# Ledger of designs, part 1: miniprotein binders against UPF0696 protein C11orf68 (C11orf68)

No score or structure here was measured in a lab: all are predicted.

Target 1, 235 residues: UPF0696 protein C11orf68 (C11orf68), of Homo sapiens (Human) (q9h3h3)
Amino acid sequence: EDGFTAEHLAAEAMAADMDPWLVFDARTTPATELDAWLAKYPPSQVTRYGDPGSPNSEPVGWIAVYGQGYSPNSGDVQGLQAAWEALQTSGRPITPGTLRQLAITHHVLSGKWLMHLAPGFKLDHAWAGIARAVVEGQLQVAKVSPRAKEGGRQVICVYTDDFTDRLGVLEADSAIRAAGIKCLLTYKPDVYTYLGIYRANRWHLCPTLYESRFQLGGSARGSRVLDRANNVELT
Unless a header shows other numbers, all headers, positions and changes below count from the first letter of the chain.
F, E and O stand for the ipSAE by ESMFold2-Fast, ESMFold2 and OpenDDE, each averaged over both directions (binder to target, target to binder). V2 = 0.75 x the mean of E and O + 0.25 x the DockQ between their complexes.
[cut] marks letters that were taken out.
Atom coordinates printed by the task and the answers are left out, and those that the model quotes come from them; centres of patches stay.

## First folded at step 1 (miniprotein)

Design fd1 (at its last look DockQ between E and O 0.47; V2 from the best seeds 0.00; counts 0 for: pae E 15.2 > 1.5, pTM E .431 < .8)
Fold by ESMFold2, look of step 3:
Structure fd1 (fold): chain B 235 residues (1-235), chain A 80 residues (1-80)
Amino acid sequence: as target 1 above (235 residues)
Amino acid sequence: SKVEVRLESDDPELLREIAREVLRRAYELGAEVWIYVEGNTVEITVRGLPEEVAREILERVKEIAERLGVEVEVEIERKE
């Protein structure tokens, strides 16, 4: 039954997409207002359902920052879904390569670096650094989950516009590290999310394309990025 | 064991309420769920359900949508 547990976690994340988001939109809001906004809505204090004592009185699905260049474009998701259903009935093997081709064909190319942090100062500090990087133009868009009723780790998502553009993905990793983030980062193409392909899926696909580890104080410093799909180190 | 639900409403809060209930029920039953938003419509696909349970979800969705005045299209596709 491990698949049911993973699906429940993924389902909670998708349900959050339907609730209101708290958004700092650099396209319409002066950058000088960012620090006040971050102080009003720290992710460790913003609650999923608007608990008493929270800065939010209504449910919040995500806390997000949109950069100046943010342009929503999910690609041809409906066409992707239809092609995915056809592929499953075709009898052809389902591999990471076929998922990549579906994403390219339907222009569903976005993906995201993920980091998981416990509620508290470390999470709020990391989010503030990412939010500043977005407003300053080093990153395009990021979001962080609110505090869950049961607690637990929260997730920061930092988006890139093309998972097939390895240089762009590595540049985003570098910008995240420049914000002082030292925890493990994992990269997931949005195609896996739109098709509902999570850990423990029936095709045994790995939805994590890249891992980034920050090595400090040893013989080597900086990001070490592994391409999980091809088992190749990029750095 | 595949249920496809399309919801359309001029009231996005009603649309969200129905979608949330569908998601909650589907996840309680361990179903796989896909959600897509198109303007004032929401499309939800639920897979991995026994056929009898899929019919139960279908009827519940139709009841909720009718009560709230939301346009809904639902279909059950059996896997072989």
Scores: ipSAE 0.000, ipTM 0.181, lowest interface PAE 15.2, mean pLDDT 76
Fold by OpenDDE base, look of step 3:
Structure fd1 (fold): chain B 235 residues (1-235), chain A 80 residues (1-80)
Amino acid sequence: as target 1 above (235 residues)
Amino acid sequence: SKVEVRLESDDPELLREIAREVLRRAYELGAEVWIYVEGNTVEITVRGLPEEVAREILERVKEIAERLGVEVEVEIERKE
């Protein structure tokens, strides 16, 4: 995938964050309403700009589900960005370790498992599985991109609170797999997004920390998780 | 050159249109982009954006604001 595609997708994702969201909040809405909400707003039919005949008449940035334990915490993003600028000016070497330390210092620790799926039944089914896992408390929060006019792949994002907590990242992978998801997953810290570190950046930093591949007949997790930074299999 | 675009508006639609335009132009130039959103304020930092492009974006923002009939405060800060 050309660096162009990754930056474009990041730009579109950031623009989508500013558009209205369709949210199911398990903190305020009974779990018994989830199935009706999923049927009303299947992500393959919800359109980015509220096209005629779509379930939404207005633009939608994301479709999201919040779990009962969800608490938004973005940390000190401004402080992070300032420190990053100072670091760049210093001419010091920038490594994945440097970014990890910046993230820890400014409490910008969120990350997400990403899956890309074509619009259709498989996407809607995958999303329904994730949404149930969130409402049941196996996952904290997830979002899915609406259907674009161009018919490109939609992305499901499943968040974890701390990308430095390896166990928490692996537990989320397990919950995603338990929900019936078999596609490739990539894990990306949000700090890389906030700092504009995309694919093919000048520092040669890989924004993907982990990859999860589904394994037929494998261990209880049903996946192999690779630490991309260290090139080590964790499972 | 570093260009910082600060957008403040009570109209989230306007902010989105502006942000999208900035992001599009930055992307076309292969510039590094950071976005921070807090309340009704959007801060977009673009590194490697030519001043001419920053000015073009500002003009476009004004056009959009006029079209929508919304007051918007836009600040472009150039840092070398």
Scores: ipSAE 0.086, ipTM 0.547, lowest interface PAE 2.8, mean pLDDT 85
ESMFold2 (binder alone), alone request of step 1: mean pLDDT 71; pTM 0.603
ESMFold2 (binder alone), look of step 3: mean pLDDT 71; pTM 0.610

Design fd2 (at its last look DockQ between E and O 0.56; V2 from the best seeds 0.00; counts 0 for: pae E 21.9 > 1.5, pTM E .517 < .8)
Fold by ESMFold2, look of step 3:
Structure fd2 (fold): chain B 235 residues (1-235), chain A 80 residues (1-80)
Amino acid sequence: as target 1 above (235 residues)
Amino acid sequence: SKVYVWLESDDPELLREIAEEVKKEAEKLGAEVRIEVEGNTVLIFVRGLPEEVAREILERVKEIAERLGVEVRVYIEEKE
């Protein structure tokens, strides 16, 4: 069991997905209630397992906000996984293009911008800005991890519905920056997650498709967004 | 034994610092170390260690990563 850190982290992620989520759903809850909800459940204080003194008394896997236009669609994940296994036994080369085509064929097109922040005011402020952008319709759906017992950075995930729609991905980046977020953002299509493709994979695939850096103090204020698969700047 | 360590964070300077500490510790134990850095990800390849020593390095990496809040993935590959 020792040396199985990847398996332990995967098991923790699965448990978080299966535990209860704290959700603000703009489709059923008025936008005027958002600020009270954010004050009740700051991500820096919501604990994974309901520690004493937490606003939650039971486990929380994720804290999430759903926008008014949110329509859940994970696509054909089982068909994707079957096609992936068949592709591996075919002996054909596996490239970023093959992953893109698999995702398109099976309609597994969602992806997410990621940011990692330490617990505290910066995290809570960033989350509040993202949550407001979702409720206002500039973003579709976002989630943030609760505080872990060991301490450490928490993650905010901002989803888009189609990683192949570069304009849509860039618009989400712009909305994140408009919320005052200046840290590094990385974008990961969900197809890599469903296929279990890790950074140290034997196909040398990069699970980070886009990278966004906020440029301060230069004549080109704003995001510099890099397409990591093609090594091309999109901005 | 060969050890592959994957570190991922939004702070690339922190990742490089951790990678250099891992390299320093592994070289003290006589290991051969290669580090590949790309954006928010660091891959560390360590070879030439007895299994017990490789596990000690893995535990040290886990301790450092947990203290600093850095996401870590570790793979141990047996020589074929």
Scores: ipSAE 0.000, ipTM 0.101, lowest interface PAE 21.9, mean pLDDT 77
Fold by OpenDDE base, look of step 3:
Structure fd2 (fold): chain B 235 residues (1-235), chain A 80 residues (1-80)
Amino acid sequence: as target 1 above (235 residues)
Amino acid sequence: SKVYVWLESDDPELLREIAEEVKKEAEKLGAEVRIEVEGNTVLIFVRGLPEEVAREILERVKEIAERLGVEVRVYIEEKE
């Protein structure tokens, strides 16, 4: 009866968040040590549960890099959740606009660009690029999931402070692209995660607000960011 | 029970493959399935399944998604 509920997925995500993180903190560690740290803990080799032969002997939830300007601020998540429950009980229509307003009201404004990559050189190279961008101050904070037993794709998350700041979201996209990342990026506000507005929600809400595609050729080389809510290209 | 499956991947072909598999399995069980594709996301709406069966389908989707590195989230709404 272990049905795959949104709650179960949330629990797994929470479990990963609760397990130890491998962190490079640029606030306390010299930037000159980054290359050695990256070599020691390549994401494709770090295992979720500390498998034999992996760089980690203990479970790892995430591998993360904190920039010099990183300051964790999650806002009023509890107030957000309470307001969300009240809203659901009210039977009022729930829209992306509703979620945006809830997020603003409770100061839960963080969001992240997401990229999914298969374990291997491309992932490790992408992560190294992102990590350098964070340490150099082009990005504030990023994390990557460790290798799962199933061998599925790993996710790199690059955070921004405010998903409602379109310019900040676009600047992060540009920094990711400058780091050499060319794959599809999707941007998701954390508010959607906190509220359990997972993929298959009864409100048919898409948690992805932006998509970024990189054009490899022609005069239009560069990132193209789509506002999914409005179906408008921003770049 | 109404089951919602949301899939996200940078590989639209992979998403379609998973969606079609879910659809196929659900239809074998006599369920109504609607698939909506938007960008790099696929929403699968399944109606007419008992909760236990819905859960089984979701577990299968999870396994596939995990194996393929597709982000998966599932929601089961009890039929009122």
Scores: ipSAE 0.007, ipTM 0.265, lowest interface PAE 9.3, mean pLDDT 81
ESMFold2 (binder alone), alone request of step 1: mean pLDDT 73; pTM 0.641
ESMFold2 (binder alone), look of step 3: mean pLDDT 72; pTM 0.635

Design fd3
Amino acid sequence: SKVIVILESDDPELLREIAREVLRRAYELGAEVWIRVEGNTVVIVVRGLPEEVAREILERVKEIAERLGVEVKVFIESDDPEELKRKVEEALKELEKK
ESMFold2 (binder alone), alone request of step 1: mean pLDDT 65; pTM 0.553

Design fd4
Amino acid sequence: SKVEVRLESDDPELLYEIAFEVLRRAMELGARVEIRVEGNTVEITVEGLPEEVAREILERVKEIAERLGVEVEVEIERKE
ESMFold2 (binder alone), alone request of step 1: mean pLDDT 72; pTM 0.638

Design h3a
Amino acid sequence: SEELLWKIFELLRKALELYRKAEELGDPEAIKEVEELIREAYELLKEAKEKGDEELIKEAEELLKEAEKLLEEIEKKLKE
ESMFold2 (binder alone), alone request of step 1: mean pLDDT 70; pTM 0.582

Design h3b (at its last look DockQ between E and O 0.03; V2 from the best seeds 0.00; counts 0 for: pae O 8.7 > 1.5, placed apart)
Fold by ESMFold2, look of step 2:
Structure h3b (fold): chain B 235 residues (1-235), chain A 80 residues (1-80)
Amino acid sequence: as target 1 above (235 residues)
Amino acid sequence: SKELIEKIEELLKKAYELMRKARELGDPEAFWEVLELIREAFELLREAEEKGDEELIKEAEELLKEAEKLLEEIEKKLKE
């Protein structure tokens, strides 16, 4: 009804993936066109369903920027999903280690830093900074949700190639901070997304692997990053 | 070819409309069931475009017909 269950969240995520996306693809579009594109499609104004007065007349699932080096490789997602179904019927325990091993076995290693911001200038400014970092090559791929009908918070996702490569994940965090982002960041491996495992899941899994907090006067990376699985500070 | 691409675009529009209708029902379990069929059809259409395979287009069309039938059954039950 008016609540959000894990099933509803998974279905809405799938629907957004399948709806049209607004994409700036640096592999085929000159970088000099980025600022005009950002001005045309600010995420606080692009609506999920194409509301009247929006810059978009049709539904938009995501607004995305692909960097020049972006090479999509999702790995063996079908094999991952099949193995996941088999595990659920096997009676074996489902743990974070199980999910990590499935991801490694099937080469589904990508993950993403997430930030949640209310619609408005701060969101649009943050997105613009991230988009420029992608086009300039400091980040590879990012996307931001459009404005929902309810007007709730929106999410920016910044992808990395391999959640098991801690250095690469931390380098992406540093690039995000260098773009002027100071809010809380959380990191989620894509394996959780592909399997539809969100915060309120029945296995009580925590899809957040890392948490990053901006630290004034901090290290060269500008962040304090906590490994949520092992309760270990990485920085 | 151009005709194959036009057919794919036609079916994508149909898939989108079915997804919109399913979303508007507001029943997550029912929405999930319809959406699974639509997602399978999207995957087939993407593959058909990459390979130029007309048989995959026919398979996707059949999945969308199944999704439409399921959606109609769900709508009827909700009105009863």
Scores: ipSAE 0.017, ipTM 0.519, lowest interface PAE 7.0, mean pLDDT 84
Fold by OpenDDE base, look of step 2:
Structure h3b (fold): chain B 235 residues (1-235), chain A 80 residues (1-80)
Amino acid sequence: as target 1 above (235 residues)
Amino acid sequence: SKELIEKIEELLKKAYELMRKARELGDPEAFWEVLELIREAFELLREAEEKGDEELIKEAEELLKEAEKLLEEIEKKLKE
């Protein structure tokens, strides 16, 4: 079940956030260079620690693509964490609504669609599709984890600016699907990561707000997005 | 078991706290050493969840203790 993978991936993500990133920034680099960059740094070959024979000689935390409209705004993460500690000490009930309000108050609104893929051609192809969608302005920013020594699944994260904007979240799902991605997607707000809210947390908060499944057959081909908090299909 | 999950969560919280503290040190090399231990602990916690293995949880807990100790040693060195 993808949840501990998400905490581990969140911690590894926080750890990996401190390592050098391989970034294609569409704001400064011509879109015509994307294919060469993708060929140089296929995520299935880029290694976390810069293993001999890998495209990278140094540790890489993430491989990322920034779109033209990307503006990094992390909000007040420190204020968020302080408020969260104070809230826990207060003994007040903690609900998804509480977290939403904390996120809004501290402007920590980013969230991401997550997909987990085994290293290989399918991962690299999926990443290339996502990277193109980012450079073309259908998505704002995405990153993929480098290959671990153990050969475990790599994660592609596709960000949205506001996890509270349901339409923006759904539009990103649609863009991911249009890029040819058919696997399971889960959407997680970054606030949950910053607050250490993972699967099975003592507050019984589900860190996954949305789940997207792609239907290949029948009269209703397309993405089906489930609101996990309300157990309601949105599409 | 519910207890297993609760313990994993406790250790995950500790791991994140240690990562925060490691970042606050401002020493990249020190941060990496601590982070490697934390990463390994996370891997064990993941495997523990998947397998329901309490021994892996204990091993992860020990790694986090080592990470905490290493962090304290680094903090001490940076203050000298």
Scores: ipSAE 0.013, ipTM 0.235, lowest interface PAE 8.7, mean pLDDT 82
ESMFold2 (binder alone), alone request of step 1: mean pLDDT 81; pTM 0.784
ESMFold2 (binder alone), look of step 2: mean pLDDT 81; pTM 0.785

Design h3c
Amino acid sequence: SEELEKKIKELIEKAKELLEKAKELGDPEAERLVEFLIRLAEWLKYMAERKGDERLIEYAERLLEIAEELLEEIEKKLKE
ESMFold2 (binder alone), alone request of step 1: mean pLDDT 78; pTM 0.722

Design h3e
Amino acid sequence: SEELREKIWELLYKASELFRKALELGDPEAIEEVYELIREARELLKEAEEKGDEELIKEAEELLKEAEKLLEEIEKKLKE
ESMFold2 (binder alone), alone request of step 1: mean pLDDT 70; pTM 0.570

Design h4a
Amino acid sequence: SEELLWKIFELLRKALELYRKAEELGDPEAIKEVEELIREAYELLKEAKEKGDEEKIKEALEKLKEALEKAKELGDPEAIKEIEELIKELEKLIEEIKKE
ESMFold2 (binder alone), alone request of step 1: mean pLDDT 64; pTM 0.546

Design h4b
Amino acid sequence: SKELIEKIEELLKKAYELMRKARELGDPEAFWEVLELIREAFELLREAEEKGDEEKIKEAEEKLKEALELLKEALEKAKELGDPEAIKEIEELIKELEKLIEEIKKLE
ESMFold2 (binder alone), alone request of step 1: mean pLDDT 74; pTM 0.735

Design h4c
Amino acid sequence: SEELEKKIKELIEKAKELLEKAKELGDPEAIRLVEFLIRLAEWLKYMAERKGDERLIEYAERLLEIALELLKEALEKAKELGDPEAIKEIEELIKELEKLIEEIKKLE
ESMFold2 (binder alone), alone request of step 1: mean pLDDT 71; pTM 0.649

Design rep1 (at its last look DockQ between E and O 0.02; V2 from the best seeds 0.00; counts 0 for: pae E 18.5 > 1.5, placed apart)
Fold by OpenDDE base, look of step 2:
Structure rep1 (fold): chain B 235 residues (1-235), chain A 120 residues (1-120)
Amino acid sequence: as target 1 above (235 residues)
Amino acid sequence: SPEEILERIRELAEKARESNDPEEIIKVIEELAKIAEETNDPELIWEVILMLAYIARNSKDEELIIKVIEVLAKIAEKTNDPELIKYVIELLERIARESKDEELIEKVKEVLEEIKKKLE
């Protein structure tokens, strides 16, 4: 039973990034068209390879929504990778602090809140809520994985511009919660993805910096956001 | 698979969150301990530690907190990851700061001394 290694999931994510995306761009498309677009391309029905009867005939890597304020800035990913290789060769200790410094130096600061949901109405509803929040300017950009042939959970990624900006990370969590999302959220910097820092990495680094748990009980409806690196509750 | 283990950790998390029964939470801690013992996946170990941290933070039961401390000590003993060890230390120190129980504080101190010896 070929347990999908973290490397395989990473390779699949990279392959998905190279395939065509279904994009709603709020910079060029009126917000009034969002509902029709969501109805046309529900994530639970959009298939990774364009299966017969799916809304898509061609392979789809991601379904994405771009907000009006979205500006793609990936920073110096090549410089980051070169510095990472040099660091590995040096034999110096690699810590979360090291990765943070590399990210800052090369301006690779994007990160994402991640949620995993089973295909179906709950996923489509969650995605619709996120997409609306992006179009309304509460979030900058989000993407959702299409339905895999094998099934399994789909992932929604909600991006922030700077994983080092705790307030921005918390604001995105709040916006996700305001959109009606109650599931567990994990926050991962993109630098970890670019450097191949996944589960079971040889440096024993946790790729998740933050965890958000929604509280269903008590007077304070809200998320508890845990800073995993410092073991501090931020909210 | 690591994914299955992660899903199990999530299920355990939900159980711990929904349960007000100390015995049920003890079972969760024990299963988390077993997962941490059986895995070499650092991310899974991190997830276990985070769950333990959650349990310790949300529990007022000293017995549960002691169980968490014991499991954290075992994790720290097994791991050679200095960042993980540092995090366990920080978590233990937090538990001690938030506790008013002298016995619990003493237990944390004992475990911290043992962990610090490993870092020397």
Scores: ipSAE 0.005, ipTM 0.163, lowest interface PAE 11.9, mean pLDDT 84
Fold by ESMFold2, look of step 2:
Structure rep1 (fold): chain B 235 residues (1-235), chain A 120 residues (1-120)
Amino acid sequence: as target 1 above (235 residues)
Amino acid sequence: SPEEILERIRELAEKARESNDPEEIIKVIEELAKIAEETNDPELIWEVILMLAYIARNSKDEELIIKVIEVLAKIAEKTNDPELIKYVIELLERIARESKDEELIEKVKEVLEEIKKKLE
C-alpha cells in the first residue's frame, strides 16, 4: 500500500513541477514590487488548479522567489541516477555515506529546509518573511506549495546550494529564524528527491539530514539543530 | 521551561491527530486553552492558536469546532496584541465560510461581534 502512496506522491510532485510557477525574480524585478506581489498571491489563497474565487485562474505548481544572487545548478542528475542504478545491483551496502558520496561525485549538492503549515495567516506570514529574506539576500531561493484540498498542509522549501557545507546550512537556519519562523524545520538534500527516496523507502534511509527546533527560553533565541546521521546536537 | 511547554503543545496536537475519540480531542482542546491562559509568551499563544486551527479544520464534529471557537474567543479577549486579534478574526471568518451548519455560523457571528468591539 506504501508503494501506491509513494507512486501517488511522486506523480503529484511531477505534475506540480511541470505546471506553471508563480515567480518573483529579484534578478529582473524591483524589490519595491515584492509587497504587492505577496498581497496578490498569498499561498493560502493561490489554488493548485485555479479554483473559482482564487487569485489565479490557471493551475499553479509552485510559488517561488529567486534572490539577486540565485544561480541554478542541479549538477549531473542523469549521471547520479545511472550510478544509483548501478549501486543497487552491485551488492554493496546502501548507507547515508554512500548517498553523500554519490551526491559529491555528481555535484548534486543542493538541499532544502522544509516547514509544513496549515493554510492561513501563519503560512502567509511565514512565506512573506522568507520571501523578504530572499530578496534582501539572506537566503537565495525559496518556494511554497499552493493550496490544494481543504485541511491539507502546505510546504515552504528554503534552498541551500551545498548540503555538505554545514556552516552554510546552519546560516540558512539562522536566517529563517530571524524571519520569525519558530516551527520545526527539517533539512533534506536534493539527492534523496532525485533518487525517489522518501520517508518510507525500502533501504530504511532517513532523508532528513538535520532537524532544527526553535529554542524559546534561556539566554538566546536561536535554534537547536540535530544531525540525524550522527544523532548529535550541533548547536 | 518554554521548551517544555512547546513540546507539550506538540504532544497534545499529536494526540488529537491520532485520536478517533471526540472526548479525547475535547480534553486536548481544554489543555491547550489552559496553556494559553497561563502564559504571557506570545509565541506560545500563537502555537496554541495554530494547533486549535488545525484541530478545527480537520474535524467534522460541530460541537468540537464550537469548543475551538469558544477557546479562540477567550484568547482574543485576554490579549492586547492587535495582530493576534486580527488572526483570530480571520480564522473565525474562515470557519464560518467553510461551514454549512447554521448554529455554528451563528455562534461565530456572535463571537466576532464581541471581539470586534475590542478593536474599537
Scores: ipSAE 0.000, ipTM 0.116, lowest interface PAE 18.5, mean pLDDT 81
ESMFold2 (binder alone), alone request of step 1: mean pLDDT 81; pTM 0.806
ESMFold2 (binder alone), look of step 2: mean pLDDT 81; pTM 0.803

## First folded at step 3 (miniprotein)

Design fd5 (from fd1 with V5I L7F L15F I18A A19L V22I I57L L58A I64L L68F V74I)
Amino acid sequence: SKVEIRFESDDPELFREALREILRRAYELGAEVWIYVEGNTVEITVRGLPEEVARELAERVKELAERFGVEVEIEIERKE
ESMFold2 (binder alone), alone request of step 3: mean pLDDT 74; pTM 0.689

Design h3L
Amino acid sequence: SKELIEKIEELIEKAKELLKKAYELMRKARELGDPEAFWEVLELIEEAKELIREAFELLREAEEKGDEELIKEAEELLKEAEELLKEAEKLLEEIEKKLKE
ESMFold2 (binder alone), alone request of step 3: mean pLDDT 77; pTM 0.762

Design if2a
Amino acid sequence: SKVRITVESDDPEYLLELAKLFLERGVEVTIVLRSDDPEKVRELEEKLEELAKEYGVKVIKEGNTVIIVLSDDPEKLKEIAEKLRKELEK
ESMFold2 (binder alone), alone request of step 3: mean pLDDT 59; pTM 0.431

Design if2b (from if2a with I5F Y14E L18I L21W)
Amino acid sequence: SKVRFTVESDDPEELLEIAKWFLERGVEVTIVLRSDDPEKVRELEEKLEELAKEYGVKVIKEGNTVIIVLSDDPEKLKEIAEKLRKELEK
ESMFold2 (binder alone), alone request of step 3: mean pLDDT 58; pTM 0.449

Design if4a
Amino acid sequence: SKVRITVESDDPEYLLELAKLFLERGVEVTIVLRSDDPEKVRELEEKLEELAKEYGVTVIVEGNTVIIVLSDDPEKLKEIAEKLIEKGVKVEIKE
ESMFold2 (binder alone), alone request of step 3: mean pLDDT 57; pTM 0.459

Design if5
Amino acid sequence: SKVRITVESDDPEYLLELAKLFLERGVEVEIELRSDDPEKVRELEEKLEELAKEYGVEVRKEGNTVRIRLEGDPEKRREE
ESMFold2 (binder alone), alone request of step 3: mean pLDDT 65; pTM 0.581

Design ifp1 (from if2a with K2R R4Y T6W E8R Y14E L18Y L21E T30E)
Amino acid sequence: SRVYIWVRSDDPEELLEYAKEFLERGVEVEIVLRSDDPEKVRELEEKLEELAKEYGVKVIKEGNTVIIVLSDDPEKLKEIAEKLRKELEK
ESMFold2 (binder alone), alone request of step 3: mean pLDDT 56; pTM 0.425

Design ifp2 (from if4a with K2R R4F T6L E8R Y14E L18F L21E)
Amino acid sequence: SRVFILVRSDDPEELLEFAKEFLERGVEVTIVLRSDDPEKVRELEEKLEELAKEYGVTVIVEGNTVIIVLSDDPEKLKEIAEKLIEKGVKVEIKE
ESMFold2 (binder alone), alone request of step 3: mean pLDDT 58; pTM 0.423

